# VH-VL binders against Thymidylate kinase (dtmk-1): the designs that were tried, part 42

Target 1, 218 residues: Thymidylate kinase (dtmk-1), of Caenorhabditis elegans (q22018)
Amino acid sequence: MATDQKRGLLIVFEGLDRSGKSTQAKRLVESINKKSTESGDASSSPSAVLQAFPDRSSSIGKLIDQYLRKEIDMDEHALHLLFSADRFSKNQMIRDNIAKGIDVICDRYCYSGVAYSLAKGLPEQWVRSSDVGLPKPDAVLFFDVSPEVAAQRGGFGEERLETATIQQKVAAVMPTLRDDAYWKTVNADGDLDSVEKNVFRIYENLDREKPFESLEKI
Short names: E, the ipSAE of ESMFold2; O, the ipSAE of OpenDDE; V2, 0.75 times the mean of E and O plus 0.25 times the DockQ between their complexes.

## First folded at step 18 (VH-VL; framework fv_benmelstobart)

Design d4 (from a2 with light chain S93D; at its last look DockQ between E and O 0.91; V2 from the best seeds 0.86)
Fold by OpenDDE, look of step 18:
Structure d4 (fold): chain C 218 residues (1-218), chain A 120 residues (1-120), chain B 107 residues (1-107)
Amino acid sequence: as target 1 above (218 residues)
Amino acid sequence: QITLKESGPTLVKPTQTLTLTCTVSGFSLSSYGVNWIRQPPGKALEWLGVIYSGGSTRYNAAFMSRLTITKDNSKNQVVLTMNNMDPVDTATYYCARKGYYGWGDYFDYWGQGTLVTVSS
Amino acid sequence: DIQMTQSPSSLSASVGDRVTITCKASQDIYDYVAWYQQKPGKAPKLLIYDASNLETGVPDRFSGSGYGTDFTFTISSLQPEDIATYFCQQHNDYPWTFGQGTKLEIK
C-alpha cells in the first residue's frame, strides 16, 4: 500500500457455538463506527464492516444453510469446500475495505471451517490447505467459554453441528490451530460489558502499520 | 503436568556463543509460544525474545543482533542462541510459556532456570 | 521501551499485615500488567495477569488493581510463606519489561 493512509484491520472472531462471539463482533463494529461519527473526521477515524461466515444470504451460503438446517445432506468434503468458497467469495471485498482503511470484522473465519472438518475426521493436510491465500487476520479473537456457561445460553441444538459431541471435538481441535502471535484468547464467561471492554482494548492495540498479508498456512 | 527445563553450558568464555535448549512437556509447542528471560544475579528480569506457536519470532531490540530463537515442535524443544557473550551477560536464563489469555505475553509456566557464567 | 517503576524496593511486615506494592508505567498500558512471586533460588511464579486476574491455584489473599499507568499489588494478610521478591511486568508492548522488584521480608 503506497498511500500514507493507514490500512484497515482484519479482525476475526472465533469460538464455539454460544460463546458470545457474534454479539461481541457486532458490538465492536458499532463502537468503531460510533467513534468515527463522533469525531466528525471520516478520514482520520476508522470505520468498520461486519462479515459473517457463512454468508447465508449468498448462493453458496444458502446451500450451506440448507445443510445446517438438515434440509439436505452433503458429502463432508463438499461441505468443507463450500465453506472455503464462501470465504473466498468475500476475498476481494475484504482486501478492498482494508485498502480503504475500513476495518473488517468477521464472525467466524477459516479456523472454524478447519476445526469442524478435522473434528469430523477429514484428512488434515487437505483440510488445512483449502483456505490458504485468504487474507491473514491481524487478530483472531478466540472466545473461550466454559461448557457450563455455554449450556446456560439458549438456542443450542437447532442446527446440525450444534451437538455436544461435535462441539467437544471441535473444542479439542481448535487449540491446535492457534498461532498465538495473533490469536488472542478472550475469557467469554464474563458479562457482556466486561468482555466488550476487553475486546476493544485488544482492538486499540492492533498495529495498522504492519503489512497486510495472506494466509500461507492454516 | 506442564514443565519447562533449560539445558546447556553453564560456563561460556567471552566472545563465544551461548546455546540453550528448553525442553517442554505437558503442552504442545504448536499451541503455545515460549519466551526466553534472563536475570542477572540480584537484578531484575529481562525479556530476551519469543518464538510463537506458529513459528514467528520477536526479539528484544537490545539483543536482536546477537539472538536467535528456533524450535522443533516434534522434539518439544526451543533453542536460544546468543552470540558474542560478555561477562555482563552472566545471568540465570529462563524459558517460560506464554500465558493463554488476553493481549501480550505474560508467563504462566517457567523453567527452573540455568545459571550461565561468562568468564575467561 | 516501557519502564515499570516499582516501589518500594524492600518491605518488612508482620504476619497478618496488609502489604501493598505499586508499579508505575511510563505510558498508558491499560490493564496489561502481570505480577510474579520469586522465592530465593527459584523461578518466578505468576500470580496475577491483566492487572487483576488471579492465576489458577493462587490464594485469594493476593490481588491486583489498576488501569492506565498506576498499578497495585496487595497481600491482604501476609503469611510466612509469602517471603519473596515480587515483580510487576507489562504485557502491553514489546519489549516486555519488568519492574525492579520488591523484596518482602517478615519481621
Scores: ipSAE 0.854, ipTM 0.927, lowest interface PAE 0.5, mean pLDDT 94
Fold by ESMFold2, look of step 18:
Structure d4 (fold): chain C 218 residues (1-218), chain A 120 residues (1-120), chain B 107 residues (1-107)
Amino acid sequence: as target 1 above (218 residues)
Amino acid sequence: QITLKESGPTLVKPTQTLTLTCTVSGFSLSSYGVNWIRQPPGKALEWLGVIYSGGSTRYNAAFMSRLTITKDNSKNQVVLTMNNMDPVDTATYYCARKGYYGWGDYFDYWGQGTLVTVSS
Amino acid sequence: DIQMTQSPSSLSASVGDRVTITCKASQDIYDYVAWYQQKPGKAPKLLIYDASNLETGVPDRFSGSGYGTDFTFTISSLQPEDIATYFCQQHNDYPWTFGQGTKLEIK
């Protein structure tokens, strides 16, 4: 009738390009699964999964990928809705994993979608509405990095949304999306190992007893 | 730059309702939660509750039957309402901003505080 | 509720002394402790969060350490302006709770 297993957590990693968030998301998933293996669990199911958005391997994600690689153009409203559709295409997968006790770590989520579209000048009310109804994160880990530290990390400028201009506009918009009831800001200026330890402490302390919810607003 | 200021009555009678307003400047209530904390004379600080940047609230269970926190982002105001005041509620009342980094609520900027005396 | 117990309750020291204040939590709170300075008639001022992270603009003579249940706050060389009451506060779980305070005086 009821499971003894606690539900999984939905944890979202957000931050600007070169903030280290993608590396930290991968490290968190690896750490959770490594700990599960060391505890002697022989399960074929992982204890955590990584979900990057956009999912460039899906039908929707392939269109987004072509846009990001500058192979096609599209209307910015259409693009915004494709990003939102990409997230909703994983809606049930996320909910199913949470119900099975599997943590879902997202590398970007609707906050990236909203921030980039606002940075492009799209109407705020419209932009914020399309992702309502997605699973609500138990936490958003927002990676705050200084420009100096970000410059040391490389990997910038190859795709359409990676210009310094768009990144500056996104940085100005992102604070307006913050809800500090469940957003946790991570100081990402430290070395990657130090940041990883901070991320894991936050993860360990998240409350699995709270009801799993849907987003009512962004 | 960043300021918080408590305002409201400094004297209330037992059983009356206390209403305090926290006016903030230098940051947005849409980005930062604001907590209410009180300090009875000569005693430790007591956390009362919080309203987070998204509008959700959490109250100390010891006070929650009497306590409401609301806000108006456009007016930069957070309002504490505390019903059925008693002389033991005599304290300096502070509003304070939730810290930016990490886990939980610690308080990086505080108002000057306002002493509220409850007596007949 | 998580109880925070400070010691000592009062302390007399001379300018230049090393001052140490301790705080014990009634349960494991990881490193989620903040330290505040409060001068008479004033609001607390945040000095440290996460047990050891100095808040911006706080002099480096202030430091903190600890993990689990036992936490230490240190002033490496006491200055005249450091005379105040000092409080610990746990930020691990609701309700957020404070130590009773340590009143620091001139000897």
Scores: ipSAE 0.836, ipTM 0.915, lowest interface PAE 0.5, mean pLDDT 91
ESMFold2 (binder alone), look of step 18: mean pLDDT 94; pTM 0.951

Design d5 (from a2 with heavy chain S31T, light chain Q27E; at its last look DockQ between E and O 0.93; V2 from the best seeds 0.88)
Fold by OpenDDE, look of step 18:
Structure d5 (fold): chain C 218 residues (1-218), chain A 120 residues (1-120), chain B 107 residues (1-107)
Amino acid sequence: as target 1 above (218 residues)
Amino acid sequence: QITLKESGPTLVKPTQTLTLTCTVSGFSLSTYGVNWIRQPPGKALEWLGVIYSGGSTRYNAAFMSRLTITKDNSKNQVVLTMNNMDPVDTATYYCARKGYYGWGDYFDYWGQGTLVTVSS
Amino acid sequence: DIQMTQSPSSLSASVGDRVTITCKASEDIYDYVAWYQQKPGKAPKLLIYDASNLETGVPDRFSGSGYGTDFTFTISSLQPEDIATYFCQQHNSYPWTFGQGTKLEIK
């Protein structure tokens, strides 16, 4: 970026279903925007937008949603590519916001896609290749929740991928995708406020002066 | 069981290059970063650098010009190379695994350390 | 670099005593402080990370607190096996830095 303006941050929330990542992603966005409003200087304070993947409101996301709701069946390869396409459909949006100094907070990203596909037994090299070229996150906040805590949280089992078997397999795969240079593991067993504070201080420590990069590998 | 073990020369002459190898077991280098830390006799600990699971490195600026860290995931080995050794570099050298949770690097598992003496 | 000023440099206490060690950071580092125990001739052992999180397997007589610049490490009831040098370490910013250490002896 040729401009003296600090770029926005790309922050990705990853974790198993019911890890609390969605709630915390929303809270982070709200917190960032609240601070921006209070400072009175929109130019000096970062703002943030929330992007969930899949985007179930989009044409691609709707197809994915139908699959997840068990309304349609789909080849696993096709599904994987649809998830990738869904992410790439937001590629320009992410880059534009970052260039404007707006933080992009993602609820799930490519790592979930890769993890689920690997868990299903799809070829590793193929699975890891489809998302190459996406914006590289400044941080991946991985929400590590104990199975016991996750099981206590409501809504589990409503969607196709919300099975104990799938979740266990995904849990085993996810660590293999970790780059601990920018992956930050958050203990998600704690209360909402404690977790929020943890997320926020991680956010505050991120470096906005680093070059914005694309994923070369997953 | 998680283990780290340092190996290499225990005696180095001034101006020579030190090469240490950290061999790990019980975890994958593709999942965890490994740090190098040294401790002069009777003194405090000093962080040297890190190689993360993805292969990126960070160095203490005080050593950046003469320090290189590499790894081979398939061999479970991390290698420290430090050039132009001086008697002041005499210390016990440790490799240590990056902690799992949170921000930054704390060190949850350590090698036993190897004393490296720089002397003519 | 962030300086971690640890105090005291040494202390002697009796078995069963409450022991307190402090570490002051040169700047605000949130709660990103780790504490280590190092016995003679051995590598450091992690006791606490994130100022107050007890590492798995560490006895609960060890604890930590603090936020910002001032941090405290506590042994609630000193045991004979606790004879060691203790170090604080900040994990907020590169380079990671350690305190000078506190040598703990038993009377």
Scores: ipSAE 0.878, ipTM 0.934, lowest interface PAE 0.5, mean pLDDT 94
Fold by ESMFold2, look of step 18:
Order: sequence, then structure tokens, then C-alpha cells
Structure d5 (fold): chain C 218 residues (1-218), chain A 120 residues (1-120), chain B 107 residues (1-107)
Amino acid sequence: as target 1 above (218 residues)
Amino acid sequence: QITLKESGPTLVKPTQTLTLTCTVSGFSLSTYGVNWIRQPPGKALEWLGVIYSGGSTRYNAAFMSRLTITKDNSKNQVVLTMNNMDPVDTATYYCARKGYYGWGDYFDYWGQGTLVTVSS
Amino acid sequence: DIQMTQSPSSLSASVGDRVTITCKASEDIYDYVAWYQQKPGKAPKLLIYDASNLETGVPDRFSGSGYGTDFTFTISSLQPEDIATYFCQQHNSYPWTFGQGTKLEIK
């Protein structure tokens, strides 16, 4: 029989800007915590937490934020490594939450970092290597949306990496990062409530009995 | 445009090892997993196993002691090896591509299949 | 293993008829059911995944529904080319399992 303390899940949301992934990540965290409250668990600790990357509030994240807002320029290799460092700065927090039974939902992860750097023309093996050793997701939910639908959802084009040209190059690269053992493609052209239901079904069906692992390759 | 093609021997003697090759075209093995499924004459389909785009494998527990799936992405080939064949293993063997959306493995493109007969 | 019980095992219908086939799963599989058409001597062809999602290029006379354990496949107006065996497959849990099939004939 399984113990009453099951590990948390690491679930990563990836997709193009304005694919709805950030909204869906927030909704999933809210749904998990709401169902925990409805089951009578009034714990002071949440059952799930949201971790966006980059974390723009940290020292590393503030440098990344300045770059994204066009306030500074930076060598593309240095930028790639700062994004990777930002993720590794959360490595132990993620592992601790998983061990405590707290789900961690990441809004972007190393797949974004690799995809953007590849879209910029950086060497593939080099860009894939920097994130080896991060916690391995139990699932990557990849939000597949047409570029036209993504553009209609607003907010697009204000920051450095948000141009249609960069997003198209990222969309071409993302399939090369896919491992369909744990990547789940979500059709995001539908309405947000329908997508939310699909996301929650995937979440409910994930295997908590599988060992928690580290990435050996991207 | 997307195709899968099974090739290998059609007659195997009991106790021998079956080796089948699935050659794919129109998609990349680095992006899509490939499953092996068989259909014994007059019976339901049986899932054998899968190799995913990242190289990990899963096998049906009923066959896992005898079954190995490997691939070579550069050759667009997935190879099924099944040891200790028995007449009950007589079936049409298919390779099939894992579907793109959603949860689990459903099979959006299939090879035409190859009948393997296990007999003296 | 999840058992998929399909009914009927065979049926005969006329061109233009509405045809319904059911599958029952031995445990809750959400909507993770696929439906296939298999013509004699040919590989299966995917028609539907996730119980109701029609695969690209499949005619809209084919449809599916269901959630949990009970699933329905429908041909709204039977065509002569629809002579085949139809079967369901659950894609919820390993090992992936298939129904025994429904042989559809035109009378």
C-alpha cells in the first residue's frame, strides 16, 4: 500500500508567448489549492506553488528583466547562462517542495531557454548542456497555438524577445526538444475553460509513484 | 507522406528470435515515439511496447522478458527484437506513430503490417 | 490491465442508417479512448482520439462521445465504403488495450 505522503509533481508549461500558458499555469495552481481546501485541508502550506522563469525579482532575474525591457545589451552566451543560472537558483526549492508533497508548476523552464538560444543561432550542443542536472519534469505541457491566435491575445511585441519573427523561429525549434515520453501537447486554440479542463485531467493522471529524477539531457 | 514500413522474416521457427525493422518517412524519430502492436489471426490487437522520441522504452509486462525495442534516428529505423518465439506469437506485426496531442499513446499512422508465422 | 468491452460484436445496416457502437472500460479512463476503422487485410486507421476529437481528414459522419467508463461511436449516415471492423482503444494507462471489434456489414 502507498504511504499517506506522496511526493509532489514537477509540471512545466511551455509554449509561445500569448499561447495562454501563463493563465493556465495560474489556473492549475488555483484549482489544486482550491480542491485541497474543499477536502478539508486548511494547512498553512499550499498544495501547489507557481514558479515563473525568469524570476524577475531576484538579482539574476533583475539583469534578465533589464535586457528584456531593452535597458541593457548582453552577449547572447552570457544571456543564455543567466537564464540557466536563474533556473538553478531555484533547484533546491523545487526539490524541497517535491519532497514535501507540494506540486511545483513552472511557467517556462529550460526548454524556453534552449529554444530561444537556438533561434538566435547559438550552437546546439552548448545551449542544451547548461541545464543538465535540473529536476526532470513529470510532464511538460506544451501549448500548441496558431501564431495568429497568439497574436490576437494581446500584450505581444513590447519586450525584446516577443517579436513575431523570434516567436516563429522558436516555434520551429521546439519540436526538436520534444520527448513524448513526458511532453503532452495541449491544443490551445480553444477557449480557456476547455483548455483548463484538459490540463487538469492530465494533472490528475500523472504518476506520483515514479521516482523523481534529474535531467540527463535536454 | 508520413509512412511506416515493417520489414523482416515472415517465417520463424519456434525458439528463434524475431527481428523486425520499422522504416519511417515524413517525420522524425527524434520528435515522435513509435509503438509496436500485433494482431493474432482473428483476435484483438495487442500492444507490445514503445520507444519514445527521447529514447526511453516501455514494454507490455506480458512480453517484457522477451522484448527489446531500439532505434537509430539517423537511419529512420526502429527495431523490434522478440526472443523465444512460439506458434502463439503468429500475428501481423505493426509499427505505429504515437499521436501528437493529449495523454497517452494512440496511433495516428500505422505501417501496412507484416505477417509473421511461427512454425517448423 | 484495463479491459475494453465492445458491443455489438457484429451488425448489419443499410446505407443511410445511423450506426452506434459502444465500449465499456473496466475502470475510469476519463475520455482517453481512440476509435479505429480496419478494413480486411489493411492496417487500422485512426478516426477519433480523446473520445470525441475527429482526426484530420476523417469525414464528419463519424463521431464519438463518453467519459469515465462508457463510450459511444456513431456513424450518422452509413456509406458503402464504411464496411469494416471498428474497435476502441484506451490510451489512459499501460498497457494500451483494445476492444475485440465490431464487424459492420451492409445489407
Scores: ipSAE 0.838, ipTM 0.917, lowest interface PAE 0.5, mean pLDDT 91
ESMFold2 (binder alone), look of step 18: mean pLDDT 94; pTM 0.951

Design d6 (from a2 with light chain S93K; at its last read DockQ between E and O 0.94; V2 from the best seeds 0.90)
Fold by ESMFold2, fold request of step 20:
Structure d6 (fold): chain C 218 residues (1-218), chain A 120 residues (1-120), chain B 107 residues (1-107)
Amino acid sequence: as target 1 above (218 residues)
Amino acid sequence: QITLKESGPTLVKPTQTLTLTCTVSGFSLSSYGVNWIRQPPGKALEWLGVIYSGGSTRYNAAFMSRLTITKDNSKNQVVLTMNNMDPVDTATYYCARKGYYGWGDYFDYWGQGTLVTVSS
Amino acid sequence: DIQMTQSPSSLSASVGDRVTITCKASQDIYDYVAWYQQKPGKAPKLLIYDASNLETGVPDRFSGSGYGTDFTFTISSLQPEDIATYFCQQHNKYPWTFGQGTKLEIK
């Protein structure tokens, strides 16, 4: 039976490494939970939760972590499916939180998974199909940072997906995944506080009255 | 160079269907939504509807029963179909690209517009 | 529908003058207002979005401000090429709606 409370929102943060998206995802969750406490909400559960993908602490995520740290090799199709499985392992948790009125803030989602696999040259239709059926985001906040600002924030790390070559290919693919009906591009060149204010304003304006849906295409 | 160009008939009789094509260049319809806006002579601009990069549409409720917006990404074309035209629908019709940043639809590039006269 | 009421309808000023145009929304729209310039016989050109963000390539003599329902567009020092009609547009909620326009002329 549907509750009288408004449903939670699924909000996805996407962007290249060093875009500030992970910091902003954490700040949004903290802001939502802080405002709930200030409103005197007697609920024992949080008003928002953070879910990063991949979840490196799970069994699936530990295998992904080993691959990313160059500790093991695996077929790229197998890797793609592990990333997808990692997301689907959280499918019910996401849906349950949304039904309870709890916002779910994802740091990366299927768009990262598709973009990296396409950047590696995997077949597009196959790559796009594996995540069909995941919960559809109410918004994808895509953090767009200029090359100049990204360079000032530091160099790339040592993991497999952190090279300049992969990041360049991912940047070329991301526009093809965009659906500007619900993707909101965030100018990430600004300081963290200014970007945070813009992110929160987008959050406040999202429509909780729309039905919660599943992705039918990526 | 980003461009949009409207094409189609400039004269339509009452009750007929208007079909306008917006041909785009310098950007991909798979990445940007395209809106249709019209301006009746001497009056304010009126938003008609949008087709987003993923293919979903939204229409102004005032026109919704008569409007269809479709696109073909490979042809770089967005098509407006408006049924049952009336002399009150006389206007310059524009297609415009949805802005890249932030919330909602504002229009960063516009076509030159095409005047459509509805007269018996 | 959100009504955008623009003032004045027409304005005449000298080169170098500060020009101010206002829009009032019928309900709170945060800062989701865009401003356009339309010269005779030409398509509208985006100048400002989100009330105060200048579109790339727009001269810095153009500015905007406002939050909630009351919005202001300013040309700090009017130039001869600024002769045009100026429109506000809200981009908070469907349907997107426009002000009536302000026709700006040089004395």
Scores: ipSAE 0.855, ipTM 0.922, lowest interface PAE 0.4, mean pLDDT 91
Fold by OpenDDE, fold request of step 20:
Structure d6 (fold): chain C 218 residues (1-218), chain A 120 residues (1-120), chain B 107 residues (1-107)
Amino acid sequence: as target 1 above (218 residues)
Amino acid sequence: QITLKESGPTLVKPTQTLTLTCTVSGFSLSSYGVNWIRQPPGKALEWLGVIYSGGSTRYNAAFMSRLTITKDNSKNQVVLTMNNMDPVDTATYYCARKGYYGWGDYFDYWGQGTLVTVSS
Amino acid sequence: DIQMTQSPSSLSASVGDRVTITCKASQDIYDYVAWYQQKPGKAPKLLIYDASNLETGVPDRFSGSGYGTDFTFTISSLQPEDIATYFCQQHNKYPWTFGQGTKLEIK
């Protein structure tokens, strides 16, 4: 890093399916990049990249995608490890971008992986251990959506894990993973614009001078 | 129902250490941070510090040298330790839960508070 | 530290009156302001967070507004049970800081 360049931020969007997190993650990236382009100063207005997990375009992500689309079956342990592998496959990319002062916005991260596996009854210590060493987010934006609102949103039920039972179990597990030092809960029942504004305010308040760390525990 | 309750000595001598315990119910310490706030009689509120759900702590710099906050999630207890107490530290001490939404710490649930008097 | 300057320090109003309290921050804190009600001998009660979000269970006669440095807390129609001291608090930056408080009395 140049002597005067601030590091990028790692921001993770988490939440149940249909919480609107993906839409808002994209909007945040767009907003950041728009501002960067307008300012012409990367140090004061950095650019951002979007990374979804799983990366369904990657070799590992494609396998995961096949499972999610009910095209193949898979041992739950194997699936968990594939999700972890998918995240770790982007480890260097994340770190490199952060070092360059580029913000990395993630649509889902290790918390979803852990939550789903725990919801399925996999051993807790094992599940929580596989993602240790990943970059630690500067912020986790947890999109909290009411079941009623989520159910009204299109596309629910198409994928293997988009069942009411699984979602309910995941919802029950997720709070146990929360570290509210850097987890920020976003009310996802609001309109898109209000949520976007809230997300952006959180983004603007993040500290780029804080040391970039790895996850020591989940 | 969510509850917080402060317990500990109500009288402390100067230079002694104050230890207060906050016992919580209705929520898990693994999910919510707990803050300590004090209020001298007839005065404004003063934030002391916080222990977050993940176990990390932040302190008001004015008290950092003599303040420690710990917790035991399994016991639903948060402990405040403040060294070298002075009469100026006489106040009602509150533990309060970190608000659920948004940025920063606001306090959505409070204990009833415990008045701690520092006097010889 | 961010200073929260609250005004007035005391206020007397009649039942049914509109009451307004202000809080000024020493720097831009976006909308990260909370308001509390503290009745005599009781702990503070959260009324508003994020400058304008009403806490669950709080009557809608309470409201807040503001962004940046200037914030307002309003009681649209003062009720007898509203006798209390009110505090603003910034939740933008460490350390969290409170206003001096406004003691509200009914005439």
Scores: ipSAE 0.919, ipTM 0.950, lowest interface PAE 0.4, mean pLDDT 95
ESMFold2, look of step 18: ipSAE 0.846; ipTM 0.918
ESMFold2 (binder alone), look of step 18: mean pLDDT 93; pTM 0.949
OpenDDE, look of step 18: ipSAE 0.893; ipTM 0.937
ESMFold2, look of step 19: ipSAE 0.839; ipTM 0.916
ESMFold2 (binder alone), look of step 19: mean pLDDT 93; pTM 0.948
OpenDDE, look of step 19: ipSAE 0.880; ipTM 0.933
ESMFold2, fold request of step 20: ipSAE 0.853, 0.854; ipTM 0.920, 0.922
ESMFold2 (binder alone), fold request of step 20: mean pLDDT 94, 93, 94; pTM 0.948, 0.947, 0.948
OpenDDE, fold request of step 20: ipSAE 0.917, 0.917; ipTM 0.950, 0.949
ESMFold2, last read: ipSAE 0.852, 0.852, 0.853; ipTM 0.921, 0.923, 0.921
ESMFold2 (binder alone), last read: mean pLDDT 94, 93, 94; pTM 0.948, 0.936, 0.947
OpenDDE, last read: ipSAE 0.919, 0.917, 0.918; ipTM 0.950, 0.949, 0.949

